# VH-VL binders against Lysosomal thioesterase PPT2 (PPT2), part 6

Target 1, 268 residues: Lysosomal thioesterase PPT2 (PPT2), of Homo sapiens (Human) (q9umr5)
Amino acid sequence: SYKPVIVVHGLFDSSYSFRHLLEYINETHPGTVVTVLDLFDGRESLRPLWEQVQGFREAVVPIMAKAPQGVHLICYSQGGLVCRALLSVMDDHNVDSFISLSSPQMGQYGDTDYLKWLFPTSMRSNLYRICYSPWGQEFSICNYWHDPHHDDLYLNASSFLALINGERDHPNATVWRKNFLRVGHLVLIGGPDDGVITPWQSSFFGFYDANETVLEMEEQLVYLRDSFGLKTLLARGAIVRCPMAGISHTAWHSNRTLYETCIEPWLS

## First folded at step 23 (VH-VL)

Design p76 (from p71 with heavy chain G108A)
Fold by ESMFold2, fold request of step 24:
Structure p76 (fold): chain C 268 residues (1-268), chain A 123 residues (1-123), chain B 112 residues (1-112)
Amino acid sequence: as target 1 above (268 residues)
Amino acid sequence: QVQLVQSGAEVKKPGSSVKVSCKASGGTFSYYAISWVRQAPGQGLEYLGWIIPMFGIARYNEKFKGRVTITADKSTSTAYMELSSLRSEDTAVYYCARGPGFTDDWEAYFDYWGQGTMVTVSS
Amino acid sequence: DVVMTQSPLSLPVTLGQPASISCRSSQSLVYRDANTYLYWFQQRPGQSPRRLIYKVSNLDSGVPDRFSGSGSGTDFTLKISRVEAEDVGVYYCMQATHRPYTFGQGTKLEIK
C-alpha cells in the first residue's frame, strides 16, 4: 500500500479545490489514503501563517502517528510555506516527499489583477509600508511579502518568511534546519505562466535583486550560507525541480500532465 | 468626512445578549478595521477586538474569548458587536472606532470614534 | 498584555498653567520597523474619545499646538503648555505595537 498523502491548500482555498488531484491519485495509486486538510478555508487563509502552522500541525500529528513508514505532503501556493514551516518546527515529522505546487517560497512581490481585489489600488511599491508594520504582519499575505527595494525592512520586520528562511537570527535556527533536513525529497513545481506568484521563480527559491533581476536559488544568500539546509538537500540529490509552462495559478492541481510528470513519481 | 454612527442605548437582563451596530459613512468602510472599545461607568477604556469587513476576518481580545462576536455587512457599511451571557459588570458605554486598514491612509489607529452606545445590564 | 501606567491619575491645574502627564509601558513600544506605536486621546466630559497625538509626537489635525508629545522606548509624556477650560477631561495613552492594544488608566484633568 502507498504512503498516506496530506494536502494543504493555499490562499482563499478550500479542500474542495483538490477534487481532480484526488481523482488522479486514486487512478494511479489506488488505495492511497489522501487527507485534504479542512482548516483555514477561504478568508480564514488570511490569518497569520504561524497560527495556520499551529493548526495544521495539530491536524497532521495523528495522521503521521498512524503511518510510521511515512507520509507525503502536497502543498499548494501559500500552503507550501505552511508546509515548509511544519517541516522546520516538527522534530517528529515523518515526511518523505514534500511536493510544493507553485508556492512563493522566497516571497511575493506581485501586484496582479488576481490579487487587486484585496487592495483598493495597485500598491506593489507601497505595500511594504503596511506589510512591515505590526498591523500588516497579522495577515498571511504580508507574512511572505518580500519587497526587494526595502530589504532591510523585510529582514527586520518579517515575522515568518525571514525566520523560516534563516535570513534573520533566532534561537531555533539550528533546530529548524535539522528538522527540515529530515525530509526525503523536496519537489519544486511552478512555471512562467502562473500569473500570480511573482516572480514565478519564487516557487524554485529564486527571487528579485534590487534591480528586479531574478537570481536563481544557487545565487541566493540563503542557499550559499545553507541557512536552512537548501545546499545540503541539493548536494544529497533530494531537490527535484519540475517546471512546466502553460499552467495558470488555479490549474496546478487540476492538470493531468502536470500530475503525471511532476507529482506521480513521488507518491510511491 | 468619516463618520461612525452607533445604535441607541440598551437595557438588558443578566444572561442575555446585546448587539450594537456601527454604521460608517464618508470613507472606505471595507478596507479599515472597525474596532470596539468599552468603558464601564467611572472606568477607563478597554479594547474588545476588530473586524476588517473586506476580509471578513475578526480578531478578539482574549479576555473576551467566547463571549464577543464582531461581524460586518459590507452592503450596508455596518459593523456589529455582540456580547453574550451578559453580567452586571458588562454595563458600559460601547464605542466603535476606526482602526488601521489596507489603503494609502492605513495608519488609522482610532482616529475616528462613534458616539457610543450605553448598555445597562440589570435585573 | 502590555501594561500602560499613567501618572498622575488626577491632575488639578490652574487655568493658563502647564500640565504634564506621563505614561510608562511594561515593554518597549519600538517595533521592528523602527516606529513607536504610542497614541494619546482626550475624552471631554460626556463625549467620545478624540485622538490628539499619533506615534509619540505627531499632532493630529485640528488639535491646538499647546499640546505636545515626547518620549521613547517605555517612557512617554503629554504636555499642555497653557491649560484652557476646554481641556477638562480624561487623557489616555494607548499602545498598538503589541497585541492586544492596551490603554493607560486615564488621567483626569480638572481646573482648580
Scores: ipSAE 0.809, ipTM 0.904, lowest interface PAE 0.8, mean pLDDT 91
Fold by ESMFold2, look of step 23:
Order: structure tokens, then sequence, then C-alpha cells
Structure p76 (fold): chain C 268 residues (1-268), chain A 123 residues (1-123), chain B 112 residues (1-112)
């Protein structure tokens, strides 16, 4: 029988968004128990990411307990950051495949339509003033806002991303790394035509340097220092990269070719 | 100029609810936290919570433990604070004030206040 | 919750003399962005509060320059260089570095 699948949604999103993904799983892996977590829906997805991590943790515990052979996570957009934090804070998780579906794993620095709706008068170059304040850190988007031109402010003020990346020293770093390394596979999905995740390589742990040149995962300090286990996972053969062009941000979970190529093989 | 105008005084019985309104004019309403603060007679100021009307999300001071509900109507530029299960200790002047927001003038930490609404709870 | 403690709670003062109000927090008010979110408000008798000072020492527009704020970390002061009759009222400090926002107890300034 197939391991249960837990699905975590993204910003301004809900469990309904995954209806096509559920259809694909039911067709290729009949009998698989799939749970799309119905927490922090819609505008509630703006609440602090640590609050979301706590709520999702409470929801996944009973599912994992009923499946001692393991579970899989499919985590979309902002939800991929929630899931990565879950893997770090849970010393008792039994996740085999963590499938990160176009998630801003190294952060976001983009002028997108949804971002313009949230911050109507500010350009991405000015958002650091709001996002790195105590006010801004009360909102999920600012928890993973990563301004490459104000990196010291990011490192000091980020309440979420800088911590789960091990970019700021903290007492839990060793335990979080140990917990994260218990994952069986890390499946990274994204592509150049996403249109929202900026840079799109953030879905593969790539990100801008100060000149907005993208450095790939292996060039990032968090990889080189193995801050939370990326280098160890890669050496173990546990990182799968599945880029795909031609897919917009809202279409990742409703594209059959993407599912068959990047997701299906990992739903043992 | 930003103005916050509140609804009139209320007299309520214990166990009932009250809903106070706060209408904004002369500024961007939807992108700022509209905050609520109360002051019992002869007492200091006590923070209740906020709402950002554009997002429709609110956050409450835990002390009020599910008795307070803060809402907003973007189309009328009006925020509302509802306090339920009223007790005599809830007798106070209730103020709305402009909190921080998401525009270029985001640091608005209580720079504008409403005139206050007296709520009296008595049997 | 961060406790904000003001002293004195009652401050009788002679017109033209200076006044000083202390505010102490139970935790540092310095946020990780290096800013200190400490504010002062004045409430005249029968009126709504009015913000005087934002972020420790910055005077709001329309506030007389006889008012000033200072301090750091956990220890803050509001000063009035020469008290005038219009300064009668209650003064509150407030912190916004930590949730929930909290106020001091208030200092009632009265003319002798």
Amino acid sequence: as target 1 above (268 residues)
Amino acid sequence: QVQLVQSGAEVKKPGSSVKVSCKASGGTFSYYAISWVRQAPGQGLEYLGWIIPMFGIARYNEKFKGRVTITADKSTSTAYMELSSLRSEDTAVYYCARGPGFTDDWEAYFDYWGQGTMVTVSS
Amino acid sequence: DVVMTQSPLSLPVTLGQPASISCRSSQSLVYRDANTYLYWFQQRPGQSPRRLIYKVSNLDSGVPDRFSGSGSGTDFTLKISRVEAEDVGVYYCMQATHRPYTFGQGTKLEIK
C-alpha cells in the first residue's frame, strides 16, 4: 500500500486548489490516503509563519502516528516553507518524500501582482522598511522576504527564514538540522515561467547576490556551511531537482505532465 | 486630514453585547491597522486589538479571551468593535486609533484617535 | 506582557517650572532592526489621547518644543522644560516592540 500524502497550501489559498492533484494521485496511486490540510485558509495565510507551523504540526501528528512506515509531504508555494520548518522542529516526524512545489525556499524579492496588492505604494526596493520591522514580521510574506541589498537587516530581523536556514545563530540550530536530515528525499520543483517566485531559483535554494546575480544552491553559504543539512542531503543522494518550463505559479498542482514527471515517482 | 469619528454613548445591561463604530475620513483607511483601546473611569489605557480592513484579518489582546470581535467595512471606511457578555467592569470609554500599515506612511502608531465612546454597563 | 511602569503617578508642578516623567519597561524595547518603539501620549481632561513623541525622542508635528523624550533600552523619560497651564492632564508611555502593545499606568500632571 502507498504511504499517506499530506498537502499544505500556499498564500491566499485553500484545500480546494488541489482538486486536480488529488485526481492525479487517485488515478496513479489508488487507495492512497491524501489529506489536504484545511488550516490558515485564504487571508488567514498572512498570519505569522511560526503560528502556521504550530497549527500544521498539531494537524500532522495524528496522521504520522497512524502511518509508522512514513508519509509524504506535498507543499506548495509558501506552504513549502511551513513544511521545511515542520521537518526541523519535529524530532518525531516520519516524512519520506518532502515535495516542495514552487516554494520560495531561499526567500522572495519580487514585484508581483499579489505583492502589489498587499503593498500598494512600495516597490520591492523599499519593502525592507516595513518587512523588517516588528509590525512587518507579524505577516507571513515578510517572514520570508529576503532583500539582497539589505542582507544585514534580513539576517538580524527575519523571525523565520534566517532561522530555519541557519543564517542567524540560535540555540536550536543543531537539533533542527538533525531533525531535517531525517527526511528521506527532498524533491525540489519550480521553473523559469513561474512568474511569482522571484528569483524562481529560490525553489531550488538559489538566490540573488547583492548584484541580483543568481547563485545556485551549491554557491550559497547555507549550503557551503551545511547550516541545516543541504550539503549532507546532496551527498546522500537525497535531493531531487525537477525544473519545468512553461508553468505559471497557479498551475503547478493542475499540470498532469508536471505531476507525472516530478511528483508521481516519489509517492511510494 | 485624517479624522476618526465614533458612534454615540451606549448604556447596556450585564450579559448583553455592544458594537462601537469608528468611521475614518481624510486618509487611507484600508491599509492601516485600526486599533481599539479602552479606559475605565479613573483608569489607564488598555489595548484591545486591531484589524487591517484591506486584509480582513484581526488580532486581539488575549486578555479578552474571545469576548471581543473587531471587523471592518471597506466600502464605508468603518471599523467595528463588538464586546460580548458584558460585565460592570467593562464600563469604559472605548477609543479607536490608527495603527501601523502597509503604505509609505506605515509608522502610524496611534497618531490619530477617535473622540471616544462611553459604554456604561449597569443593572 | 511587557509591563510599563511610570513614576511619579501624580506630579504637582508650579507653572513655568520643569517636569520630568519616568517610564521603565520590563524588557528591552530595542527591536532587531535597531529601532526602539516607545511612544508618549498626552490626555487632557475630557479629551482623547494625543501622541506627543514617537520612537523615543521624535516630536510630532504641532507639539511644542518644550516637550522632549529620551532614554534607551528599558529606561525612558519625558520632559517639559517649562510647564504651562495647557499641559495639565495625564501622560502615558506605550511600547510597540512586543505584542500586545502596553501602556504605562499614567502620570497625572497638575498645577500647584
Scores: ipSAE 0.819, ipTM 0.908, lowest interface PAE 0.8, mean pLDDT 92
Fold by OpenDDE, look of step 23:
Structure p76 (fold): chain C 268 residues (1-268), chain A 123 residues (1-123), chain B 112 residues (1-112)
Amino acid sequence: as target 1 above (268 residues)
Amino acid sequence: QVQLVQSGAEVKKPGSSVKVSCKASGGTFSYYAISWVRQAPGQGLEYLGWIIPMFGIARYNEKFKGRVTITADKSTSTAYMELSSLRSEDTAVYYCARGPGFTDDWEAYFDYWGQGTMVTVSS
Amino acid sequence: DVVMTQSPLSLPVTLGQPASISCRSSQSLVYRDANTYLYWFQQRPGQSPRRLIYKVSNLDSGVPDRFSGSGSGTDFTLKISRVEAEDVGVYYCMQATHRPYTFGQGTKLEIK
């Protein structure tokens, strides 16, 4: 039998967004129990990510307990960060494949339509003034806002991303790394035509330097220092990178070709 | 100029609910939080919570254990604070205030206040 | 919750004389962004609170320059260089660094 699949949605999403994905899984892997977690939907996805992590943890624990052979996670957009944090705080998770579906794993620093909606009077260059304040950190989007021009501020004020990345020292860094390394495979999916994740390489743990030059995962300090296990995972062949062009952000979970190429191989 | 105009005084019995309104004018409404603060007679100020009208998301002081509900109507630029299971200790003037917010006004923390609404809880 | 402690609670002042109000927090109000979210409010009799100072020392527009704020970490002070009749009221400090936002007890300024 196929391992159960747990799906975590992104910002402003609901379970309805994954109807195609469920169809694809059912067709290609009949009998698979797929659970799309219906938590923090819509505007509730703006809640602090740690709050979301706690909620999702409560939901996945019983699912994992009923699946001793392991489970697969498909985590979309913001959900990918939630899942990574989830795997970091859970010392007994049994996740085989963690599929990060167009997630801003290394943070967000984009000036996209959804950003403009959230911050109508602010350019991305000024969002640090809000996002790194106590007020800003009460919102999920600010929890992974990564301003490359204010790195010190990011490192000090980020209450989520900097911590799960191990970029800021904290007492749980070693344990979180150990927990995260329990994952069988980390499947990173994203692409240049996403239009939302900025830079799109963030889905592959790439990100801007101080000059807004995109550096790849292997050039990142979190990799070089193996702060949360990326280097270790890569060394043991546990990281899969699946870039795909021609897919917009809202289509990653509904594109059949993407599913067959990047998702399906890791559900068996 | 930004103005916050609140609804009139209320007299309620214990166990009932009260809903106070706060209408904003003279500025952007949707992206500024509307915060609620109360003041018992002769006492200090106590924070209740806030809402961002655009998002419909609210945060509360946990001290009130779910008795407070803050809502907003963007179409009328009005925020609401409902307090349920009223007690005599809930007798106070309730204020709305603007801020904080997701705007280019980074310092909009309680910079404008409503005139206050007296809520009296008595048997 | 962060406890804000003001002193004195009652402040009788002679017109033209200076006044000073202390506000202490139970923990540091310096946030990780290096800002301190400490505010001062004035509430005149029968009126709504009015913000005087934001982030420790920044004077709001329209507030007389006889008002000033200072301090750091856990100790903050509001000063009035020359008290005027219109300054009668209750003054509150508030912190917004930690949830929930909390206020001091208030200091009642009166004219002797």
Scores: ipSAE 0.898, ipTM 0.940, lowest interface PAE 0.5, mean pLDDT 95

Design p76 (from p71 with heavy chain G108A)
Fold by OpenDDE, last read:
Structure p76 (fold): chain C 268 residues (1-268), chain A 123 residues (1-123), chain B 112 residues (1-112)
Amino acid sequence: as target 1 above (268 residues)
Amino acid sequence: QVQLVQSGAEVKKPGSSVKVSCKASGGTFSYYAISWVRQAPGQGLEYLGWIIPMFGIARYNEKFKGRVTITADKSTSTAYMELSSLRSEDTAVYYCARGPGFTDDWEAYFDYWGQGTMVTVSS
Amino acid sequence: DVVMTQSPLSLPVTLGQPASISCRSSQSLVYRDANTYLYWFQQRPGQSPRRLIYKVSNLDSGVPDRFSGSGSGTDFTLKISRVEAEDVGVYYCMQATHRPYTFGQGTKLEIK
């Protein structure tokens, strides 16, 4: 029998977006129990990510308990960060494959349609004034805002991303790293034509330096310091990178070719 | 200039509910939080919660344990504060105030206030 | 919740004389962005609160320069260099660094 699959949606999203993914899973892995978590949908996805992590944790715990053989996580966009945090705070998770589907794993710094809707009068270069304030940190989008030109603010004021990355020292860093390393495989999916995740390499833990040059995962301090286990995971062959061009952000969960190439191999 | 105009005074019985309105004019509305603060007679100020009209998302002071409901109508630039299970201790002037916000005015923390609405709870 | 403590609670002042109000927080109001979200409000008799100062020491537009704010961490002060008749009212400090937002008890300024 196939391991259960848990799906976590993204910002301003809902479980309905994954109807095609469910179809693909049912066709290729019949009998798989797929649970798309219907939590923090729509505007509720703007709530602080730690609040979301707590809510999703309550939902996944009973699922994991009923699946001693393990489960797979498919986490889309903002959901990928939620899932990574889940795996960090849970000392007893049994996740075999963590599939990060076009997630801003290393943060977001872009003038996307979502950003324009949220901040119609502000450019990305000015958002640090809002996002790193107490007010801003009450919203999910600011919890993974990563301004490369204000790294000090990011490191100090980011209440979510900087912590799960181990970029800011905190009492749980060692434990979170240990917990995250329980994952069997980390499958990173994304691509250059995403149009939302900025830079798109963030889905692979790449990100801007101070000159907005994109550096790869292996050049990141979080990797070099192994602050949350990326270096360790890579060393043991547990990281899979699956880039794909020609896929827009809202199509990652509905593209059959993407599913067959990047998702399906890890659902066994 | 920005103005917040609130609804008129209310007299309520214990156990009932009251809904106070706050209409904004003279500026942007949807992307600024509308916060609610109350002041019992002869007492200080107490924060109740806020809403961002554009998103319809609200946050509350947990002290009120779900008795407060804050809503907004973007089309009329009006925010509402409803307080249920009223008690005599809820007798106060209720104020709406603007900020913070998702705007380039990152200093908009309670920079404009309504005129206040007196709510009297008595048997 | 963060407790804001003002002193004094009653402040009788002679016209033309200076006034000083203290506000102390139960914990530091310095946020991780290095800003301090401390505000001062004035409430004249029968009126709504009016913001005077934002982030410790910044005067709002239209506020006379006889008002000034200072302080850091947990200790803050509002000063009026020369009290005028129109300054009669209650003054409140407020913190917005921590949830929920909290106010001081208020300081009632009166003319002797």
Scores: ipSAE 0.915, ipTM 0.950, lowest interface PAE 0.5, mean pLDDT 96
Fold by ESMFold2, last read:
Structure p76 (fold): chain C 268 residues (1-268), chain A 123 residues (1-123), chain B 112 residues (1-112)
Amino acid sequence: as target 1 above (268 residues)
Amino acid sequence: QVQLVQSGAEVKKPGSSVKVSCKASGGTFSYYAISWVRQAPGQGLEYLGWIIPMFGIARYNEKFKGRVTITADKSTSTAYMELSSLRSEDTAVYYCARGPGFTDDWEAYFDYWGQGTMVTVSS
Amino acid sequence: DVVMTQSPLSLPVTLGQPASISCRSSQSLVYRDANTYLYWFQQRPGQSPRRLIYKVSNLDSGVPDRFSGSGSGTDFTLKISRVEAEDVGVYYCMQATHRPYTFGQGTKLEIK
């Protein structure tokens, strides 16, 4: 009787990471069909996000077709950006709850350990030189890199984030907004102890201004202009914000209290 | 200074495959797109694809999709290009070259080339 | 794929005279970061290609200043102000703004 759940993983991730989440769903919603999509695993998660969106779209179509009453998406980290793009590009999606689990929805500007592994000689203040080049845009991490000190380059050169946010004009903006707005609920999950998403408020559509002061969702131009439907969704009461402290980036899908508080209520 | 040294010339029959190596020295190998370009006798340059050894990500020119495989071994600083189902038209000198990367000096764009490997496909 | 068209394909030139090689792309090579990823290579007889010029007009280290690059958008030119005997070879343009990277057909420079 429960809607099927589709799980989309993040950067350098695989389906095994979600074993605890699967256990929680089985305990509270027995009989729910849960599919953890096993695409773009590990290093393949560095492929361009539009390539990932296309591959995940092909995988979700048969699942959605079998569930005409709707499905839920649980999308972790980078996977939350893939899922938001899916909601925009699919004319025929039937997603009720889109659960965004510590995803960099307004982008990333973080000097983290895994970033040093990818960019061994560069600091975050210099990554815009690589990321906003045609070379850098061939890689997923650069598709959502958002340097608040080079906003002109971000707006012009981003091949993914600036487009799905409606921050740069494009022919599909109206259709993408219409498609996104068919979602039943947008559930935003994240917290200050994440340690990877920078600023962590990106998980709630917050982000830095030019002084690295965090502006909340309602202060963002994308919200104020309703570029892809955030203002409309909030006015419908369709946005749920569920922050939780004390959870590191790799632990969001293995914390029972988080599941019970932030995820369980939305798996109708 | 970066140096790229390739394996020796090969003579192959149609329908077989060839694997050409490219060993790098004198710089960071793993963080650059090690790229492959070929040149048929008396003809111009044709791009095949690249690999970033650190990430294991390869990308191919669609013209060769399904026939070209590019791999790397970080421990030996060596990249490999394998071309299968060889035809006489695949007779060419195969070059490796250093493409762009993920360091502060990322803008390589074929600034260093290997010496070339002649592959002859003859029946 | 972006087509790169060079002209002329064969360029006989008298020593000491200027030479000019044209390269035209089927699409603009200006990327959204305002850079133009257009490159020139020289291949001397029996040798591997060597990069001469990066991003339209910047000379690589060790390239004589008699070489220059210019152009914008879709039209680019490599010039040699005074051709010397060592300049004999084939010259290629290449674009890296669009995937896949593509080369021009080559221009064979010969001394008359």
Scores: ipSAE 0.799, ipTM 0.903, lowest interface PAE 0.8, mean pLDDT 92
Fold by ESMFold2, last read:
Structure p76 (fold): chain C 268 residues (1-268), chain A 123 residues (1-123), chain B 112 residues (1-112)
Amino acid sequence: as target 1 above (268 residues)
Amino acid sequence: QVQLVQSGAEVKKPGSSVKVSCKASGGTFSYYAISWVRQAPGQGLEYLGWIIPMFGIARYNEKFKGRVTITADKSTSTAYMELSSLRSEDTAVYYCARGPGFTDDWEAYFDYWGQGTMVTVSS
Amino acid sequence: DVVMTQSPLSLPVTLGQPASISCRSSQSLVYRDANTYLYWFQQRPGQSPRRLIYKVSNLDSGVPDRFSGSGSGTDFTLKISRVEAEDVGVYYCMQATHRPYTFGQGTKLEIK
């Protein structure tokens, strides 16, 4: 009756972090097969995102094969970027709902406590020097670092985000767009009190311009050019936006009201 | 003034393993890729891999992936390289060196080297 | 792996004369940030390597100004304008643009 659910964790996470989400799904959708992928957990989540995409791809193939009627993805934080790349590189995925839980879909430009642990002496305004180097691009954080004040470096040096957003030309752009557009629904979840994703509107494909003014999804070049299918999905009625205030970054998968409002309706 | 001090010379039999230490002082240790390079007698330099002690993640030259393990102990500012299944061809001086890091002074591409540790593999 | 090829492998030189060492890479070393991660090291007899030049042409602190680096793309050169006795040793180029880092074979500089 219910499509299987695949859960993809974020930076420094493990499958245990999602125990409450699993409980909520079991209560509202009894009998649903839920798999929380346990790859690249903890500090291994710092590995390059393309390496993570490859490993997660190998893990989801047998799950999707056993469910020809489709699956749902619930992807948290950094995991939402892994999932979007999966949907782009897999020409045979059968994902119905792609549920993006406070994921930095347009990138990250935040000077938070977890960032200070990674970069103890650097302010966000200086991280572009590390992140857009060949060294920095070997780490997941830098794969989606998006400095609005050094856009040329971002566009040229990003090995991941600029490619999956179609912001830099590449030979797979048309195929990746076609594959991503096979998704049934794109469910975007996030909110102003997240405290980590910066700007929080990145979870809705919004991002800073050069003056740190947030441009919403419909104002972004990637939307206007339909570079990876956002305009097509919106026109198809396939994009769901579910903002919720009052939820901190670590609480998205353990807040019952958020689950009932934003996730539950999409787990057909 | 960064200083890297390595453990002393070792003589090992083929098939055994060796663990070389590299203790850092005079600078930031944990946020830099502590890297390992070896040099067989009369030969050139060969890169083995690195570890960032703060994150506990390592990456290896694929040539050595099955035999090299690089670890670190942040509390003692010491990195370790262990090479297993030793062969006579592994006889070399093993160096640690400071690679790039995660501070504002991140571009450290082998700016400091240890004194080297001679490892001799002989039956 | 990026192959780094040095020439010559042996370089006998007369004191006070110039020396030049070539290093060629199998791939461009220009990264997408427009930087070229090419480095030169000197290893004196019985000693650890010492970095001389970082990112093609920048002299490290304490390195005599008779050393210089140049080049672009795949072709690089280390020059010594006037060789001195202390310059005896083996010189290595290294690239860090691509994983894994790779070294040239070395050029042994000797006084003849």
Scores: ipSAE 0.837, ipTM 0.915, lowest interface PAE 0.7, mean pLDDT 92

